Miniprotein binders against Serine/threonine-protein phosphatase CPPED1 (CPPED1). Designs and how they scored, part 1

Scores and structures below are computed, not measured.

Target 1, 314 residues: Serine/threonine-protein phosphatase CPPED1 (CPPED1), of Homo sapiens (Human) (q9brf8)
Amino acid sequence: MSAAEAGGVFHRARGRTLAAFPAEKESEWKGPFYFILGADPQFGLIKAWSTGDCDNGGDEWEQEIRLTEQAVQAINKLNPKPKFFVLCGDLIHAMPGKPWRTEQTEDLKRVLRAVDRAIPLVLVSGNHDIGNTPTAETVEEFCRTWGDDYFSFWVGGVLFLVLNSQFYENPSKCPSLKQAQDQWLDEQLSIARQRHCQHAIVFQHIPLFLESIDEDDDYYFNLSKSTRKKLADKFIHAGVKVVFSGHYHRNAGGTYQNLDMVVSSAIGCQLGRDPHGLRVVVVTAEKIVHRYYSLDELSEKGIEDDLMDLIKKK
Unless a header shows other numbers, all headers, positions and changes below count from the first letter of the chain.
ipSAE, averaged over its two directions, is called F for ESMFold2-Fast, E for ESMFold2 and O for OpenDDE. V2 adds 0.75 times the mean of E and O to 0.25 times the DockQ between the complexes of E and O.
[cut] marks letters that were taken out.
The coordinates of atoms that the task and the answers printed are left out; those that the model quotes come from them. Centres of patches stay.

## First folded at step 1 (miniprotein)

Design A1
Fold by ESMFold2-Fast, scan of step 2:
Structure A1 (fold): chain B 314 residues (1-314), chain A 80 residues (1-80)
Amino acid sequence: as target 1 above (314 residues)
Amino acid sequence: SAEDIRKQLEELIKTAEKLVQEAKETGDPELEAAILKLAWRLIFLAEELRKLGDEELARQVEDLAKRAEEILNRAKEIEK
């Protein structure tokens, strides 16, 4: 147990693994199964967005608390229970060193403690969690608070990779940490090929692209064209089927060759026309099927029968 | 509340213009990221007004959206 895990209720990643899913028990296909993906609860952003100053920490976040509580309640009611609940970054709005960061963090921890203990949490770092330009200090702070910034785990023969996408955006203040992730990723992708995993799935905060691999650089919402192409090529050659991201606060994505890029809209502040929501992801032996649900839809009606039927072994 | 949204859009355009000038003067990359988020909000608010308005309001919204796109393009150039 690390100091960051002492007395904690979260399944914090440690040593580049997630103890909730021991590899020796999870390396063989045992699907189908499903998991729930949320992104950008980002406590503080609704107020910061309304003031037109998104770089300051936001001094109110009661709406984000209510939305995230609704998300947790909806997830806890699902039957069968999802294998895990992943949050694809921007857990809070306040950047490292900014006002309200501690208060936003403690409130999110309180809300997340209500997640059913049988449903492990998988936490991905976003730019607001470690800074647009991360440092060794901001990465260490995140790891102490939430767990490792990058790690891998296995569920029923499927390899999941969690990446710190801020190293791809701007590694200028921590080039050695970026190089360490690059080496680790190459090793994990080699393992995916060598072990013939059923699927390999990537979670990272910043999307590779929003619509297509050849799209112009957005300079914020997508990774640079040179970077996204290098990463996509590595993923495709290793058999990665899908990358899931947040960051854009809109549902978006596309397909490049056999790699799907799936961008999920936010639990918290919406920047487009999508409702506050969660993505249901069903993993079968042949394919990965997913659908975005508003919080109200999921709370009131649960998961639609066509997706649930995929989970039933026929 | 279409009129309230119009006021927000006009205020955000002024804020974005100010931040673009500040970013050019200081070269701060963190400020450049904030400008991009503001520019996207301006575009989204203009689109929302279009859904609520008649043809005259839609034309006004398109003019505001065009100005927001120009601000976004300048912010993207600053980011480099």
Scores: ipSAE 0.000, ipTM 0.268, lowest interface PAE 12.9, mean pLDDT 84
ESMFold2 (binder alone), alone request of step 1: mean pLDDT 68; pTM 0.524

Design A2
Fold by ESMFold2-Fast, scan of step 2:
Structure A2 (fold): chain B 314 residues (1-314), chain A 80 residues (1-80)
Amino acid sequence: as target 1 above (314 residues)
Amino acid sequence: DTEELKKRVEELVRQAEELIRKAEETGDPRLEEALFILRWALKLIAQELEKLGSPELAEKVRQLIEEAKRILEEAKRLSQ
């Protein structure tokens, strides 16, 4: 049994909650605070993409290991420590049943065990973690390995929702699981309204949109127009301020009414011109401020004073 | 019909590979970025074609091919 499996650093989500943040202690505003967001370490993708073998798991991922180790080292050096480190899906490249999946998973577990025990790890499922078309079996495998695929937790009066966005992309092989998440989400959004949370923030792997709510369907990188509008309306009605996603391997996003869609670029393989990096997210009583940092910037210089000053102004 | 879509994607991949070689020789970061997007889109489309067994999915792939073609034309414009 690894330390992660023994209930160490990861604090795996179970029963649709995260034990590291007990709701009874975290329901009142106790900010400001910050957290770190990464996406798509996706061990194996750099090699798979370069060879055009994206349906296999990629047989080399040393570069992704080094990049993710650099990310962990940079996070561990931050003072004050972030409240948590969230990974917004595509933890590994090898899809369920594909070669190298077990080896990629064990290497990622090893790297993530180096995260400071005081910094809970929040894990979001991506399409490579559970399949483009998830099944009960692929969801169950993810939950055994990493924890629940959707759950909620509270930090200092802020409600965080982690969603399995693959149910929105293609629920055809698991419609009952999609329905269960939909019902659970409606209940969580009701709780957000009832308890007047300071903010509600959503993490999901697939972005609602890349630039605009009315943009055309991409059929891979964004959720369909009908689905994204339905979800955005639910989020806006419940007071959700921002959705954070990965998947696109580039920084992107926009605003629809008062809901921000933030797409964060990858720790691993880049598809655009962004450096390998992490997003620093500062939560104040009034606003949510965020900025993307290259791994080199964050490891060498830490977080810029203008963001850190927001944490010190209670 | 799936075979026709597959051949079209294979031709777009061939053209993309030619542009990638040009980008490596040129060293233009704008061209590199366009080619990254193109290569990824075409690989995803090729994967979807291998899984096609439905007319609905064929239409989705056809739309993705048109997007990849648009990106390819942008890459060609940048290379000239």
Scores: ipSAE 0.007, ipTM 0.286, lowest interface PAE 9.0, mean pLDDT 85
ESMFold2 (binder alone), alone request of step 1: mean pLDDT 68; pTM 0.560

Design A3
Fold by ESMFold2-Fast, scan of step 2:
Structure A3 (fold): chain B 314 residues (1-314), chain A 82 residues (1-82)
Amino acid sequence: as target 1 above (314 residues)
Amino acid sequence: GSKEELIERAKKLLEEARKIIEEAIKNGDLSEVEAALAKLAFRVMWLAYELREKGDPETAERIRKLAERIEKEVRELLEKAS
């Protein structure tokens, strides 16, 4: 990476934090504000899916480039600018060691360099980024390429937690790394309780659930019932209001007690009826309001007035 | 999970997906068919990857090819319906 890129172009997370938002300046409520959430640009998946060869890294991804460029252009045009742009995992399709991984990664870096420097990028790891069964090596590769796999940051009195959900899915090859995240997470949730944050919000690639906490194990798209209940209970006790995820390539979600599970559809390959899109998330002192926009709608019309009016109210 | 557990899981998921797809086709709801195919494809990808990681690339390839045949048959059906 160039010195400029290392110095701030991507606003990479380092030392389990995001330098673009120093905690000392961001710990007190100074909202309302909004951010943009995208998921699964997953360069290569459209071709892999269309040919039925989903094990391959996909040898074409021009459509994903165009879709992600459209997303970046739409975001850059927003006024006022969003506080950050978060990508909820599966940045590329090719898993570690698979064909086309390097080329997909370099193309995504090029596209993301076009994001306005005033809008920090928040990057979440997905299973295609570090493997369904991560290793110390695949995690380290991700951290060198994109930044830390888990970290926290504050914006205007709101605590944001980014988690590596692959440690919840299958930690068998890196149990020490999973334990380290567990200990770190417990510390962050304790901080959330002690500081009485305005809201606490979690980003992770794999959804806790798709519709209901008690739903059956999907074995791929949701976390196991025992794991999701343990995490949801920890989040609820700490005052977490919402978990945002990707992975499912469809809009989905539900509510368990006072915790919302929000699954956002993909910038890239769609597996349901949703358009390629982005989620606008508005954070007010009282509530978190969000809405999914097609890339075309957001690029042509911007954010609807009812959401923008929430940002103007104090 | 052992290699044997992954193979048994793959068999059950493939049978479950096949039954769901057949039922959705009988009901004439194409949205259910697309959802079932997406679920099958990604679970097969995940299981095939894990089987290769555990040193069974032959079984992984067999499961992947079975899923490809099901996908091809259903895509042909979807094309006729559009």
Scores: ipSAE 0.007, ipTM 0.351, lowest interface PAE 8.5, mean pLDDT 84
ESMFold2 (binder alone), alone request of step 1: mean pLDDT 69; pTM 0.527

Design B1
Fold by ESMFold2-Fast, scan of step 2:
Structure B1 (fold): chain B 314 residues (1-314), chain A 91 residues (1-91)
Amino acid sequence: as target 1 above (314 residues)
Amino acid sequence: SREEIIRKAQELVREAIEIAKRTGDPELEAAILKLAWRLIFIAEELGSEEVRRLIEEAKRILEEALRKGDLEKVKEAIEKLKEAIELAEKE
C-alpha cells in the first residue's frame, strides 16, 4: 500500500486506536455532535442476489459504485461536517479467496478517497470482509487493507468501540484471536466505567438481535441467544447505550434493559422495503437520537431541522 | 460432491427468489439468501447421504410450489433447507 493510503486517506485504526481523534483533546464532553453511519455497500451483491450466483464473488457492481458515490457526495455537502463516517461491515461482497474480490476492493478504495479529508472513516469488518469463519490469514488481510478489526476511540467524552463480530459467530479456526478480543473488550468496558464517559457506543457487523433479546436463533442475521445475552449484559453493566449493526439489509432493532440494538439498512443491496440510505446519529449530553435517510432524501434535502436543532446548543 | 451441492443450492435460490418476488415478502427473500450462503460455505463438509437427500427433497418441494404458486410449500422447502444445514453443522 502507498504511504498516502497508509498515512491519511482512510485514517486506518492501528494499535487498537484511531489516530484521527487525539485522546488528549477527546476525554472531556465537547458535544453535542453527530456522525453518519452506513452499512453493506457490499460491491457485487446486487447482481449475485438477482441471478442466484452465490458461488461467484459478484462480477458486476456498477450500481453499488453509483450508490456509494451518491452517499459520499451527500455526506461531503453536510454543514456542519459530521465528526466521522462509519461503515458497519460488508464493504465488498466477494469472500476471501473468491473471484472479483481485488477489483471490488480497489473500486471501493477509489470511491472512499472522495470522502472529505476532514471526515475520518471508521471501518467495521463484516462476514464478507473476513469470512463467515475467520482465520488468522483473513483477519491479517483485512487489517493490512482497512485497519484493525477491533479498536476504540474517543470523541468529545464519548467512547466508541468497534468489534469483530465474526469471532462471536464462529471462532473455531482462530480461538486465540477471539480470546484476545474478549480480554480487550473487558478492559475497554472497565475503562468506560472508571472514566465515567458521557456515553459508550458499540459498532459491530452482526446484530445482537433483530427484534428482541429472547428471539430464536436465526443462524445468520443475529448472534446466538447465549452469545447475545452474554454480550448485552456486559454492555449494560458498563453503561453502553446502543449497539449499531448492519448485515440484515433492512432497518430493525429493539431495546433490552436500556440497551438499544439498532440495525441499519444497506447503502447497497436491499433485502427488504427500505431505500438505499444512511443513518444520521446525533449525540447530546442526555441522549443519542438517530434517523435513517434514503440517499435521495439526504442528497436533496440534507438533515431535517429537528435533528440539526439538537446539535445547536442542545 | 461440493460442486453438486453448490449447484443445487444455487438452483433453489434462483427458483425461490422468483416465488418471493411474486409474494412481495422480503423476509422470505432474506431467509433464502442466508440458507443458500450457509450451504455453500459448508458444502465441503456435507459428506452424508442424508444431507444430500434433504437438499433433493427441498428442491422437489420448491419446484412443486413454483408450479402451483403455493407459498406454504415454499416455506416447507425452506424448513427442509434449515434441517439440512443443522445436520451438516452436526457432522
Scores: ipSAE 0.006, ipTM 0.325, lowest interface PAE 10.7, mean pLDDT 81
ESMFold2 (binder alone), alone request of step 1: mean pLDDT 65; pTM 0.518

Design B2
Amino acid sequence: STAEEVLKRIVELAKKVVELSEKYGNKEIAEKATKIIREAVEALKKGDEKRLEEALFILRWALKLIAQELGNPEVIKLADEAIKLVEEAIESLK
ESMFold2 (binder alone), alone request of step 1: mean pLDDT 81; pTM 0.801

Design B3
Fold by ESMFold2-Fast, scan of step 2:
Structure B3 (fold): chain B 314 residues (1-314), chain A 83 residues (1-83)
Amino acid sequence: as target 1 above (314 residues)
Amino acid sequence: DKEELIRKSIELAEKAVELAKKGDIEEALKLAWRAIFLAEELGDPELRAEALRLLAELYERLGNEELAKEARRKAEELERKAK
């Protein structure tokens, strides 16, 4: 918990780290544990998607408020409490400069204030949060509003990396910022190898791939083939076990060598047939096990016993 | 690459038309929306207007006249700005 944050909510990442998890207390294996992953609450998208309003930023988002409030209530009821709640980008729908952006942002802040203060929030930037083509100004705005766009933190001997995947998609207006993240990432991956972390886990908004490393470029939902292969190889060499992403608004993913790519469907607008939901991620010494739950399933039944049994050991 | 994004947007729009002719209107709508998203990334109001006009035709085929009217209104607005 950060005492610097008024009311104890919004444990914002600063200085490329997350104060809620001091490295001195978190560098040794203390698992098993679990965390909750959501993606794309994206306030405004349901209306924008249904009406064809690509410029307005979505002028109604009451359904997204209700869905995200349901998610928060479900998370708050879990026992034991998850170590953190990560949102894998596209927090709001209105891109920089679009109508409704301020109102969507304030409503999401209000909803997220209801998250139990003992459960730190981990916020990942998406293309709608920073722009498809980010600039120094859009990155700075995100960092003021939500915290650092890329950072690392440790939990119980596991290294977590949060990346700004928009620099991988289109860095043309901010090449120096992309270069800075690349250098920082190489340093973090070196630390992972040197410290022999139990696991290294990556969160980024845009998936490396949706099904296979060799799949064709989608030009929107996956990173380019050259970029995804370079990143995947770096992750594998550093011992990264899994990359979690949103962006696709459907559950998807695959495995490349020993690296899992996990694409989680949305809390908000669905583009496929998945229910609105959250992913439960259990971290054990040997493996990472995860399962997608509809908001209704998690609210009514909680986490299934087979997953809970993994975290009750020791 | 801007040219690759333009090509992809056009391909998505063409595929949406093909799916609509086969009666797969729901999948056609999804591809039309992807074309709109790519056109927004390019900042190209004419390409975006074309994708919105396609979206309007697909909504009309579904009987959603109000959504079709809104998509046409937005396409016309973008066409005025492009000129």
Scores: ipSAE 0.008, ipTM 0.382, lowest interface PAE 8.3, mean pLDDT 86
ESMFold2 (binder alone), alone request of step 1: mean pLDDT 78; pTM 0.697

Design B4
Fold by ESMFold2-Fast, scan of step 2:
Structure B4 (fold): chain B 314 residues (1-314), chain A 93 residues (1-93)
Amino acid sequence: as target 1 above (314 residues)
Amino acid sequence: DSTQEKIKRLAEEVIRIAREALKEGDPRLQEAIWLLRFALKLVAEELGDEKLKRLAEEVERLAREAVEKGSPEDIQKAIDLARELIERLKELT
């Protein structure tokens, strides 16, 4: 990757941080603020799902392009501008090595270039981006294309952590990479406690759980019970308030010991009854308030006054 | 054909049947496909186990019945059996 590629298209996480938010300017509380969260644009899935051909990369994705363009247009119209736009994984449908992956990737890059440059883009890896069983090669490909697979950044006294949840699902082909993330995460959580961050917020593709910490293993949509409990306990001890995830293509979630698990439905293919949409997340000194909007609602009416009024309170 | 190839073909047939059901637009059928694909992977990793083969045959039968009846209940039962298959494979490691 050239220097032009590193800075020319969008803000990429490098060295386990995001340069768009320099720590020197972001370590103290400067809220309230808001950001926009989307998940699973997953170019190719609507066609693959409708035809039952989920093994290929999906040979048509014009609908996902239009939906994601609508999302970008809606975000760009917001006033004041959101602090960032995060995509919680499954950027494209085609798994590493599968047909249509390159074409889907280039189309998504083109759509994302239309995001206002004043709104940093935060990219989270999903299983379709790096494989259900990631390897050093698939992780490196992701990092070359989109930026680091895990990293942290600060906004106005709030610590944000982006995790590669595929290491929690199946690290069998890259145990050293999983161990490196574990060590890094423990260090970041220690920093959160030491600096007394206003809030700590986690983004990862696979939900800890869909409804309850004690729910049965789904074997795909949630992390295993032993893994989710260990992670949740680490998060709670460090003061993490909420985990945001995609993967389920439905809105879902619950609460465990004051840790919120929020599963956001998809920009692309829906597996439930939710509309294609985006989540607006407002961060105040006391709480994190969020609401899912259909793309049409956000495009036509913007953000409701009750949420925007929270941003006006210093 | 090896036992492994027979088991793989059985699991591929189950997935094919689930995909046909998916064309009807039931959102839950995506779950069935993902879980059956996971079961296929695990079945392929366990050679020659007659109990596992019989369980895979039960999953295939239920997937066929789910397609014929088109009922969410039968699809959920196929998903539950795929989960049971996964748990039994873990017990054999």
Scores: ipSAE 0.007, ipTM 0.304, lowest interface PAE 9.2, mean pLDDT 81
ESMFold2 (binder alone), alone request of step 1: mean pLDDT 58; pTM 0.423

Design C1
Fold by ESMFold2-Fast, scan of step 2:
Structure C1 (fold): chain B 314 residues (1-314), chain A 97 residues (1-97)
Amino acid sequence: as target 1 above (314 residues)
Amino acid sequence: SKEEAEKLIRRARELAEKHGDPRLLVEALLLEAELAVKNGDIERALKLAWEAIFLAQELGDKELEARALELLARIYERLGRPELAEEARRKAEELRS
């Protein structure tokens, strides 16, 4: 089953938490700090998208390897080092049971082993990682490979929640698992309110919405209107300020009341006009400030001084 | 016309929401993509065709997926990529056989 990990290239979430950030050390404000967000390296999609072969898992992904290696190298060079690197789902393109899935997974593991061990990796499941209609088996496979599909952790007084958004898209084959996440989430949101966390931030693969809470259901890129409104209201009531997602392979988002929905474009295949890139997220006592960087910009110039100055404020 | 495509997309979303059938959204995406091809907006056509393919695959609707792949093939022909057009047509034929 599980084998020992050399160097702890990523800290697998277990027991619905991350050992890399023990709550007893991280529950009080110790900011400001920043972290890096990436999404959709999705090894296999570039060729699948160009050839019309989305069903067979994509038989070539060298470009995605190079892009993800560039991302890792850029992150490793940052000074000060980010608190963590989060990947917001669709780690690989091949769905459970499809060709090339094992090879794509092993290649991504190899690339991610190059992440500086001082920078914990936070992994979010996407639809390609566990299936559009997850089952107990596909969820368990993900958890064995990458860690828990939903969990919470604290960094410097800020609560981070990682959600399995596939339970909100189609829980028909695993309704008990969806119910368990719902109960767990309600408990975590209660904790956020009770402990007066500095901020609460959510990561999930599928966006609540792409532009507006009232936008039409597209049945793939956004959560259904009833689901997104229910989740958004829960988040707002608990003081969640922002939800970060991938899935859309374009930068997008909007604001509903006091909740920001931020959709980050892909490290891998682009479906819009954004460059391959990463989002820098700065957390201060008062606010959360973020900016998308192309891989080339981040590699060549690093993070702009206006964002870094927020870390240095008295 | 672009206005006609927009009306059909709006109607498709309303019907999909009311009856819970997202296949109508795929039909609207295909129509919008075809209109984009006719207007020479090939980049937009390509994006819409891919959205239709992904959604059809998620629905398990092989006929809609095949139709979207045939549209993708026409877009690739317009882009001067006959090898990609042939791959898309082959995939569509496999889905129907």
Scores: ipSAE 0.007, ipTM 0.388, lowest interface PAE 9.1, mean pLDDT 86
ESMFold2 (binder alone), alone request of step 1: mean pLDDT 84; pTM 0.801

Design F1
Fold by ESMFold2-Fast, scan of step 2:
Structure F1 (fold): chain B 314 residues (1-314), chain A 80 residues (1-80)
Amino acid sequence: as target 1 above (314 residues)
Amino acid sequence: SMKIEVRITADSPEELIKALAEIVKLARELGGKVEFRIEGDVLRVTVKNVDEETIKRLAEEIERIAKEYGLEVTVEIKRE
């Protein structure tokens, strides 16, 4: 199957926007609403991690297929339906050019086709999707397969920004693309201020930090101290309320001034003690409330009444 | 050619994974090929494809990383 055939199902981001949410219909507050966030289905990682060779991809990913199918089925059962389902990067495990990448990609496309057509997919690039050090070619491949690597969209008066965090980690092979994202981001943050958005929310694969802004560099799971401070300050000054990320395969995060950093654990391979799961995010006029659910909890019981009451109240 | 074999034991899975991430990134930056395996509370890491001077520096950095996280570590440098 061609990338064009698959793209119609996903409502791919193009031209730095998402057509499923036309700005003219979505720029004014029309909440409350909720969306579902998942991260790191990362088809292939469970096998690769268990064998001790994470650089060559995994040759088995049946468990990740079953987990992601369970996630999709749970989401499809929710009533009212979530506004969208966002996947915060590392869609597959095999790096660009590595074995099993094509097969992992086709299997994930097949699983994601089962998502209810009324629930748009929002896809964020991770390091395994475009490389730890991205190139113009790896970015172009991602965009052809999944849609734009960075873009913005509006839902009910809330601005959502999807960022390619690999440009923050290592832009050495594509400095012009990094500069383009930086300029675009500054423009989007200015728009957020000018239009007085109800909230601004950021999705990116790599967390700014795991526990606190002043924590030491992890060299993999968090952005460098200088980079995360510059980004956090830009977000705070523009009124961004929360950043959601994956990458860490564990639930984590903290607060810096008025900015929340939320790291969500994986649908796929777990590196800590969290269950495979999804995060429910409720957006009200006053606040953003979220909670991580195991796939079993969400499948069996749906969303707890305290969160649903926030959605149904007004 | 030289290789490093590392054994790390942790009281906490969190520290083990953090140390692993630093070791993998450092080894890759130095042109090394990294293989690892987790067996309960023990992490085994092998780094290959590095020259003699680089491997000595890498071994010292791996020991430093493990010490910073309060981990027990054994590093062996071998010829292939």
Scores: ipSAE 0.000, ipTM 0.197, lowest interface PAE 16.5, mean pLDDT 85
ESMFold2 (binder alone), alone request of step 1: mean pLDDT 78; pTM 0.703

Design F2
Fold by ESMFold2-Fast, scan of step 2:
Structure F2 (fold): chain B 314 residues (1-314), chain A 80 residues (1-80)
Amino acid sequence: as target 1 above (314 residues)
Amino acid sequence: SMKVTIEIRADSPETLEKVIEEVKKIAEELGLKVEITREGDTVRVTIEGVDPETLIKALAEIVKLARELGAKVEFRIEKE
């Protein structure tokens, strides 16, 4: 490990929590705040998509470096500073064991070191980070590199849950790890109910759905109908207001029984017509409001006044 | 390596033309080369020579599109 890493440059989740937000200080509502969400910087994907040769993990990613640096610079200029910056999975393109993975990882670490130290990083695993079919080895590699694959943290009375959604997609090679997350999640949702959290918010890479709970299986971009319904019902019962995801490389989502599913488009490669961007999420006592910004919009104009005015309310 | 063959069937010629147009857009968007053939009320899309994730993403998007347009879809995945 480098001296910079040893000095806490990355806010690695450990022991299923994030030390940047001590629970003792964050248990009670402290008023409105906001955070920034990005997804799928996925260094290597633009070249892989453009050539149709994705098997090698993408051999060029300079454009993704520039886009992610632009994102970091835009975030660092915001005033007041966001409470944290969450990346909703697919940090790099190269799957475990594939070419370019080490180089993509080191470049992303370098770019992320430029994030203002006052703004904690929250890192979510995606399928490219741990494999479409994760193993104990690929999960351990992720945890060593980036921190825990699932964990919880509190900010001003709001519970945030980070989930490894690959266990929901295909746990066949690591059923015990999937069971451990399920048990842990049930415990966290119970804590949310018992402690009467202001809100509970979930981050996971794969969306529950893209438009509606009853939509057909997409075979890749949404969780299976049986799985997403089971998870959605658990979330609703525990008072979860919103699930934020990436994976689709397009903005999407919908609402099911007052649970919002929000799919955010990519910092990196776009698969639709959305610009490269970031989502601004404002948390008030009553509601969670959010808006997707292109990197250029956020860099040039910052956050619109209607969202920022919500932070001034008690 | 993977090869995906998708068979899309619709009752109207207009729906099949829309399917063909949108499949071409999806292929261009994802950077894929696809073979599209039409026979009667059926369009067959064949995709090969790219990584499994790219192929599955294309399959998912094409299936969703076809269903949105009211078409019937069948597919076959050949992999090692």
Scores: ipSAE 0.000, ipTM 0.210, lowest interface PAE 15.0, mean pLDDT 86
ESMFold2 (binder alone), alone request of step 1: mean pLDDT 82; pTM 0.781

